# VH-VL binders against Uncharacterized protein 5: the designs that were tried, part 11

Target 1, 153 residues: Uncharacterized protein 5, of Haliotis asinina (Donkey's ear abalone) (Ass's ear abalone) (p86728)
Amino acid sequence: SNLQCKIAGGGELIPIRTPEYRAWVPLGEVGLNVSDSKVLIFAARSCFGAHILLQNNAEDFKNAVYEIVIGGMKNTRSGIRQCVGCKFDEWVKDKALNCRFFNYFWISWCGDEVWVGHGYRPPHNRILRYKYENQPVINAASVRSESDTYWAL

## First folded at step 21 (VH-VL)

Design z1 (from y2 with light chain S52N)
Fold by ESMFold2, fold request of step 22:
Structure z1 (fold): chain C 153 residues (1-153), chain A 118 residues (1-118), chain B 107 residues (1-107)
Amino acid sequence: as target 1 above (153 residues)
Amino acid sequence: QVQLVQPGAEVRKPGASVKVSCKASGYTFTRYYIDWVRQAPGQGLEWMGRIDPSGGSTSYAQKFQGRVTMTADTSTSTVYVELSSLRSEDTAVYYCARDLQEYGMDVWGQGTLVTVSS
Amino acid sequence: DIQMTQSPSSLSASVGDRVTITCQASQDIWNYLHWYQQKPGQAPKILIYGANTLYEGVPSRFSGSGSGTSFTLTISSLEPEDAATYYCQQADSFPYTFGQGTKVEIK
């Protein structure tokens, strides 16, 4: 469990829209700071391809530490990879997203692993885990999507 | 700098085999797929297949199945494509490219001209 | 296999002209389409991924649009260095396939 780790945010949810394949939206620029947190809980309404990037630096999108893809490949799989566009290190069959309704997800980098799950009560409903090759420094996060996506963060 | 380097040219007779190399540098070789794409003189681009360098897993276009073999050597960060039973219509430039999947093929080798003639 | 058909096969245009190239897929490929530029004697270079997103360093005069089966590459104001052959590529399913190419020449 990551019960001792701080959840990002804690105020009103921040609405974001990401159109089909645009530049990454840094969460710090929309008012969500993750630099002292280890858990992100969010909701997304999307047909497919919700992407979250965990970063050591808010300005670095090429050397990102981890890319999490929820509902990739036409909403058929979710995965974790340690670079943008590289092979997935971990993935599962997962019809995670819904075009009509918001679904909830969580990501944890508490301790020595990255975890991903459904819902808003980590560590419940974990679907993915990945143990670090190298201890990361994660100070920022960004979002992007393959389809028109509404986020609540 | 991310880079894929290939030899410039190879010449073979019909019925022979050719093995073309593609040496990667500037990134972690085993984390990314590599694709092979060929282009006959004056013609368009034709995808041949993809290799996962870490385990050697491959996907080939059906047209080449049975004649193509792609391999990787992680100690030298090099992928290879071998095409057997060569015909004159296999004369083409053979490119390797780093495949970022939904983000496209972002880095290409300069290409190797393979000429098949008597 | 998914057939990709480009139109026109070639065109000749003046510097400053708006150029439009179309690409048709034989089945729905959603937005899994990429555009490449190839100059003579060079390897292809990616311009656009996901139908509409410019790669870093690609001039803003290039744009892409479309989804499903019909896609367009636009050069808003043709420059001399844009003389090249342009290819669309579907990335929906294996085997990946390319359009036959559109050769753009400066007149």
Scores: ipSAE 0.640, ipTM 0.888, lowest interface PAE 1.6, mean pLDDT 91
Fold by ESMFold2 at other seeds, fold request of step 22:
Structure z1 (fold): chain C 153 residues (1-153), chain A 118 residues (1-118), chain B 107 residues (1-107)
Amino acid sequence: as target 1 above (153 residues)
Amino acid sequence: QVQLVQPGAEVRKPGASVKVSCKASGYTFTRYYIDWVRQAPGQGLEWMGRIDPSGGSTSYAQKFQGRVTMTADTSTSTVYVELSSLRSEDTAVYYCARDLQEYGMDVWGQGTLVTVSS
Amino acid sequence: DIQMTQSPSSLSASVGDRVTITCQASQDIWNYLHWYQQKPGQAPKILIYGANTLYEGVPSRFSGSGSGTSFTLTISSLEPEDAATYYCQQADSFPYTFGQGTKVEIK
């Protein structure tokens, strides 16, 4: 792909289930290390509200983070924000999730922007992009969801 | 420490206007929405509206449309709610709160009692 | 506007009692419901977001459940400090609306 950055994982897909609004699941704890990578490709089966947190520190869910929300607000929009729960810096109308079937997504923090897209071929089907001043180094990622969600990473 | 600081009280006559301040500290002011919620004596909570402090974009409850104005000053990290044409029914404690949307309103000011009396 | 109705409006209970407060929405709000505690002379304090998730620092005796139109807040063992008024709030759509409140008193 045109992103000249390493994609996280690449081995067997790691299944994760997040019940609605439970604690963040750090991906490092389930064997997916993003510290050497700038791109994450994954699938999710969910009715709404799949959340991915990109973190400088795996133990810190508040500082130096980006929160990507896919299918938020009852599966009506997706967005990028630089803190958990703050206003979106960029969002689009997006019915991204499906209760019955997995859909693929990708996130890139390659270069000086954060990108989000549909599918498994970044940078194709990009739906979001935002440039942050003083972008932190991303060493970890975590997931949670507003509804019961199955992930494959 | 995240804080929202408001003045304690304001007194006004019917027909006047009042402008209540809410000064934020301990976080990046322009990243988060601020909501205004009021509570009349002995009554429950009533949402008035939300402001995006970065650009001043607002959403108001229909009940207040036309006589409420919310503004923000990024240089002082302060939001304001102004209510015009005051009447005795506007006597209430006016709270500002940081709005984390699906995560709720996590930090509240201690409220400003606005008393409207003749 | 979405009307939120709490039950009971007030209750009186002893320390150690299990207390349950119900909140009913006039339409489906999925799980976009928050619970707040307000003590006299103080601002509201969030306890629970997303119907069921405790905020950091909230005692584990508090819990929430429900989705759709019917929600509950439970205090598993009432403590003296829990005397307060409790409000539910829907965050599904504007205008945000609160229940009328449930006043909890210690006998």
Scores: ipSAE 0.678, ipTM 0.897, lowest interface PAE 1.5, mean pLDDT 92
Fold by ESMFold2, fold request of step 22:
Structure z1 (fold): chain C 153 residues (1-153), chain A 118 residues (1-118), chain B 107 residues (1-107)
Amino acid sequence: as target 1 above (153 residues)
Amino acid sequence: QVQLVQPGAEVRKPGASVKVSCKASGYTFTRYYIDWVRQAPGQGLEWMGRIDPSGGSTSYAQKFQGRVTMTADTSTSTVYVELSSLRSEDTAVYYCARDLQEYGMDVWGQGTLVTVSS
Amino acid sequence: DIQMTQSPSSLSASVGDRVTITCQASQDIWNYLHWYQQKPGQAPKILIYGANTLYEGVPSRFSGSGSGTSFTLTISSLEPEDAATYYCQQADSFPYTFGQGTKVEIK
């Protein structure tokens, strides 16, 4: 495990609100640069469907991306897929989100896999892993949600 | 450019089978579900089922269970729907569509008119 | 199976009119509802996913709203090219089901 990779951020948490199904919100545009990092830790308050896209650049939504869905399918499953809206490559049963309270999550693209977990202390509580053939170049991330969602990044 | 290409028409007699093709291009075929939807003349849309092209796993609407088979050929990036024991009520345009799940069916084939006649 | 009921089944309106089409689900489908437009001789085209989000390239005069069991598609100012049949589709559970369609004609 090489989850001693750099964690994005390092300042005060950035509050973001994503309404139901709107344009992706690039994290770089709200002041969070992931280009020199391999780990993202964040919190979300949401009823269901918190989506995070890892991207080779902030304008690319079609190539060299990973979509992580937390609490999809009415807050019953979380998963990783290699394209927006395609079949999940990995998923688990997961009631991850809460409508009234923030829960913490982390995503790592450190090493040769994408990992997803609960909490704020990676690699603790890992729930998903996906091994890629070639490590992708991740320089940006974006968020979207199926329900009205408050993020702290 | 994402495309789903289907033949224009097929004619069959009652009791026969028909197999309609849908060739995908412009995207990674095995990463996305494909749905089949039909439309009888002058009528609405009717979902028939979904196939996962990577392993051939399918889900069918109950009314077609036992008569419908969906398959995929990854070497040609083509899915097929086969409907057996055809009746005149099966006369319809048969569409394939790429299924993005919570994002809807984003790309549709132009449809294949299947006519079942004596 | 979840029944989707659209209203009206058809309508005729003038260019510039506000057009409202409703869709009722027989059970709670949360916001897993899509709207499609089908012009004569063509395949359906998605307009809106998730009840309220326009697909890229869809004119802003289209909008969607609703959740649970009751949903609405609105065309704020009807254009001649909007003459078509509109379908709602639930994506909550299999089998996916469509409303019976609403045919919109220009007077």
Scores: ipSAE 0.709, ipTM 0.902, lowest interface PAE 1.4, mean pLDDT 92
Fold by ESMFold2 at other seeds, last read:
Structure z1 (fold): chain C 153 residues (1-153), chain A 118 residues (1-118), chain B 107 residues (1-107)
Amino acid sequence: as target 1 above (153 residues)
Amino acid sequence: QVQLVQPGAEVRKPGASVKVSCKASGYTFTRYYIDWVRQAPGQGLEWMGRIDPSGGSTSYAQKFQGRVTMTADTSTSTVYVELSSLRSEDTAVYYCARDLQEYGMDVWGQGTLVTVSS
Amino acid sequence: DIQMTQSPSSLSASVGDRVTITCQASQDIWNYLHWYQQKPGQAPKILIYGANTLYEGVPSRFSGSGSGTSFTLTISSLEPEDAATYYCQQADSFPYTFGQGTKVEIK
């Protein structure tokens, strides 16, 4: 069944470019507010390593964060972890990204879990599911990448 | 304040074993990998292996396979490296480091000098 | 194992000089390359991860570049506190390996 939570954005897609290994780009800084939403749908064109951080606030990179990595390890797997750079709590083999074309993804923090999937119709094509250890409040998101990446959010 | 604390020195005879500790503080111990890296006097850095503290899963450099054992004690937030069948060539400073994978090794212990001599 | 070769093994330069250190990998490591600084009697300290990204608190005179098999660390204007040994490290595959080090001395 469909997720019963609000999807972030809903207007004209916001283009973002992240060069390889740069500072996190807070989505609020580019006009995408996730504080009233529980679902993010986006597209990315990238060779490998698209990173999304779900945050309690846009300045918190140490506590109350979840890092989602799509196409990590040279575009061979995707995963969810509870901190930047720590061990993945959930991961799958996933050749999700394409250097030449945009592919769609979605992330949901609706309810008591974080879900990640392919495409633009959550909850279809879910590839990852992670149950919170502690109940978080997610009010911000940021993006970064291991390779030069174009985003449409 | 993330810290890794090691003892300063250990002395052993050839053929013995040594077990070096590394106590972590200031972060959630079980969420991050720890690597061990050694440095012989006047020489460069040599990676020995990595441990996942939560389950004890390890990866060792082939050079040390069969002689090295890494363990973790989650109740004390401490990792250990044990090296057996010591030779004088094992004399080195042994560092532990927190491994953030694609983000590099961000915090290092100050090292333990292990001296192997008759 | 992936061999990492640094050049030069040592150098001596004056305050204000531009310093360049190179690191060559024996096979493609993409951009999984880190740089560390080590002063005598101290543990290594990370400067740069992913070939080109400075860690928090690292002075902007440090920069990194390269991908594939060839990488460079640059100090745009050498300071007295930059006297140290610098190591590159590949993080593409186990075992992780380091270059042999480059010792930078102030004249």
Scores: ipSAE 0.711, ipTM 0.905, lowest interface PAE 1.3, mean pLDDT 92
Fold by ESMFold2 at other seeds, fold request of step 22:
Structure z1 (fold): chain C 153 residues (1-153), chain A 118 residues (1-118), chain B 107 residues (1-107)
Amino acid sequence: as target 1 above (153 residues)
Amino acid sequence: QVQLVQPGAEVRKPGASVKVSCKASGYTFTRYYIDWVRQAPGQGLEWMGRIDPSGGSTSYAQKFQGRVTMTADTSTSTVYVELSSLRSEDTAVYYCARDLQEYGMDVWGQGTLVTVSS
Amino acid sequence: DIQMTQSPSSLSASVGDRVTITCQASQDIWNYLHWYQQKPGQAPKILIYGANTLYEGVPSRFSGSGSGTSFTLTISSLEPEDAATYYCQQADSFPYTFGQGTKVEIK
């Protein structure tokens, strides 16, 4: 379709650390605005459980959100769901994260699907795809982690 | 807002079965797992199993395999646990809880006291 | 099955005291541990998930720590409404299992 697929950020990577397990860190608070974008490319160094929340409203962590979990369940699976903590709508076995080194990922919400992949060249290496019937407008994103995680966004 | 509502009490004789309901409201029923947890008088909490309400897929603790059946009715947003061949040791409060996985069980029903006595 | 052992089984403390409850898992559960509070005649209420993260609305006097096999729930300054039984629960693997509980009473 003729959909906007603008990538967030201007090529400058923003380093952040999520030292608080499972706490959401709003990306707008650290200077990354996704409101005019449909794709997020980033890197993470983590042992397990890197979580990304795509939000309609930066202040709302419960409604009109998508939660993407990379390397969940002890770095054994990644998935997409429409609510924090609900069942995954799609998941795959995926040993995505590395405790010692940054690995790269991308997330796309172009059109009526949410895609997730490895690397920095979407749509290459897509690992997840799910079509949602009525996607909310995504204006914000937040991150959290199950383990101590360093991000470059 | 989010609520799980259960009947208050059930009484059965040994050897009978009981089916306890748990009616969900205030959220999209089919998107979340529901667990059943029981607590015998004066005792701790014991996990019985989990159900995916959308398709009825279940996982049961081995202790209850063969005696427990969990089902869901999406038209009424209700899950059920049925325990058969009841013994006096099954006397307990039976809770349903919404299971957010790595985020824990965030909403619990008030519990149903099942009493098994002659 | 993963066994969860809490210590102590009960304690009695004064308002304002620091209370510490421990939970030991029989195998590594990483940080997949939750804490619940249960008052008499009520359902359990979650306090902490992932070993250390408070649920919204839980007073900041509660905190959790630990990973692997050893975990701690702390109440920094006991309040009268904290009289309850506290349970840890592992969420690493099925069957989910709870500790036996720790009853906290006010002197």
Scores: ipSAE 0.694, ipTM 0.896, lowest interface PAE 1.3, mean pLDDT 91

Design z1 (from y2 with light chain S52N)
Fold by ESMFold2, last read:
Structure z1 (fold): chain C 153 residues (1-153), chain A 118 residues (1-118), chain B 107 residues (1-107)
Amino acid sequence: as target 1 above (153 residues)
Amino acid sequence: QVQLVQPGAEVRKPGASVKVSCKASGYTFTRYYIDWVRQAPGQGLEWMGRIDPSGGSTSYAQKFQGRVTMTADTSTSTVYVELSSLRSEDTAVYYCARDLQEYGMDVWGQGTLVTVSS
Amino acid sequence: DIQMTQSPSSLSASVGDRVTITCQASQDIWNYLHWYQQKPGQAPKILIYGANTLYEGVPSRFSGSGSGTSFTLTISSLEPEDAATYYCQQADSFPYTFGQGTKVEIK
């Protein structure tokens, strides 16, 4: 990819299942460390509502976070927001998810913006970008979903 | 820590207007939607509409369209609902609530009793 | 508008009883359904979002289930402080609508 920042992971894919509306699953607890990285590439199989939280601190779900929602609202939109459940700062119409097949996504906090895209080759197929004043250092990530979701990270 | 504070009561005559305030604290006011929900005595909850405090964009239930106006003042972190041409059927407790969308309405004001009587 | 119908309108049960409240939507709302508890003289308090997920601080005796058009709220073992009116609310589309409420009383 064209991004000049380190991609998280690099080992064997980590399978995760999130039942609908469950507690956040911290990725560090399942062996994926993002603290020295600026890009996350992953796959999800889901009917709707795949949520990714980028965090300054793995134990903090409220302060210095970004919530990225892929295929929210019945798989009709994706967006970025600075707090869990607040209004989106940017969103697009997006039927990103598939109930039967894994689709790939990427998130970048490289540089001074947060980007989100489809596929496994950032920055290709970017669908969202937002510049946050005073971007926090991202040291952790967590996942949750609105529907039963299988992840490969 | 998150709070929505409303006045306790308002009394009006039929045909008048009422403007109910809801002051937010403990969070970034412009990042969250606020909904207004009313409850007539002995009855259930009725959603009136939602406001985006940052730009003032609103969505109203059709029943109230034409009589309701919701506004926000970002300098005081306060939202308002104004209902005009009041009638006795508008007697109710009016609640504001922070709307987290797919996460529900997580914080509610204590409600303002609006009484419309001759 | 999406109509939300709760059943029963009221019930009376003893401490320790299992209580089940149902909510029917007039069209598919997927899992965009929330449950609220309201005690007399108080504002509503959210219990459950997304049909099945408890809010922080809600006792584990509360649970929710369902999707599509049919949903339930269950109190596995009724406590005296659970005497209240319970409302379901759909969050699929505007206008948001509530069920008419279910009043739970202790015998």
Scores: ipSAE 0.687, ipTM 0.901, lowest interface PAE 1.5, mean pLDDT 92
Fold by ESMFold2, fold request of step 22:
Structure z1 (fold): chain C 153 residues (1-153), chain A 118 residues (1-118), chain B 107 residues (1-107)
Amino acid sequence: as target 1 above (153 residues)
Amino acid sequence: QVQLVQPGAEVRKPGASVKVSCKASGYTFTRYYIDWVRQAPGQGLEWMGRIDPSGGSTSYAQKFQGRVTMTADTSTSTVYVELSSLRSEDTAVYYCARDLQEYGMDVWGQGTLVTVSS
Amino acid sequence: DIQMTQSPSSLSASVGDRVTITCQASQDIWNYLHWYQQKPGQAPKILIYGANTLYEGVPSRFSGSGSGTSFTLTISSLEPEDAATYYCQQADSFPYTFGQGTKVEIK
């Protein structure tokens, strides 16, 4: 089916820089509110390891979260997991990122599944899909990266 | 909260085997890898291997291949390391640790002292 | 196997001193490097992951830097409770390997 849920944002894209491996950057702090949304579309310019955390609570980085990793492990895989640093519940080989250029990605938590894809037209180019039995309500998102990363959200 | 609990000590003779337990609590056992790391008295840390508790798949350091077996029991949230053909050089504290991969090993058991003496 | 070499093997410093510990990898490990502290009679405790990122609850006097093959742990102002042995660990590839340790004593 077509992805018909509300997309977060709507104004000009918000530029963010995450230096390699530092604290999560809550997107609410930079003006992007994902409450009442089910889809996030973004771009990233990075050598490897772009991480997105979907959260029930903006101040909670441990409970009721999903971690999406784009181009992890030296830009060789992308995956979805239910906790920061735990085993991936679903992953694929994926050389998704580029050090010199922005690439687009999307994440959906529409319905009872989490989907991840390339590009800016969900559900096209979906690379990951996972159904969770007890999907929490997502009210916030945060970003972090393994390498110096520029985001456009 | 998150805790890994190990027995305090074990004593064995050379040539025997030992099986050390590590009981996890405070988190979903099958979601995280567990590593085993040992430390001989007065020496540094030595990684022995990693187990995926959900399926039992393992990766061992080559030094221990053929002597080490790691297993998991999901019904008791417990991981085990078994080392066979013990030598006096195997006298060490054996730690289990929760492995968060690119985020490091965040929680460690208190260690089990295994003493191998004739 | 990737060999991790720490320098110095031991040091003695006064409270308030800046302490620097170096870790060298035998090949490029990008930034997949963690630092652990082990106090006498205790299990290791992670301080820093990804070469430079402090774990929650670790005092801000600790910091890490480096990438590739050369990494540094710094204690900006040594405290008595920092007397411990410090280990670097590469997480680039199996087998994971640790440096031999650096023992820090208070004089």
Scores: ipSAE 0.713, ipTM 0.904, lowest interface PAE 1.3, mean pLDDT 92

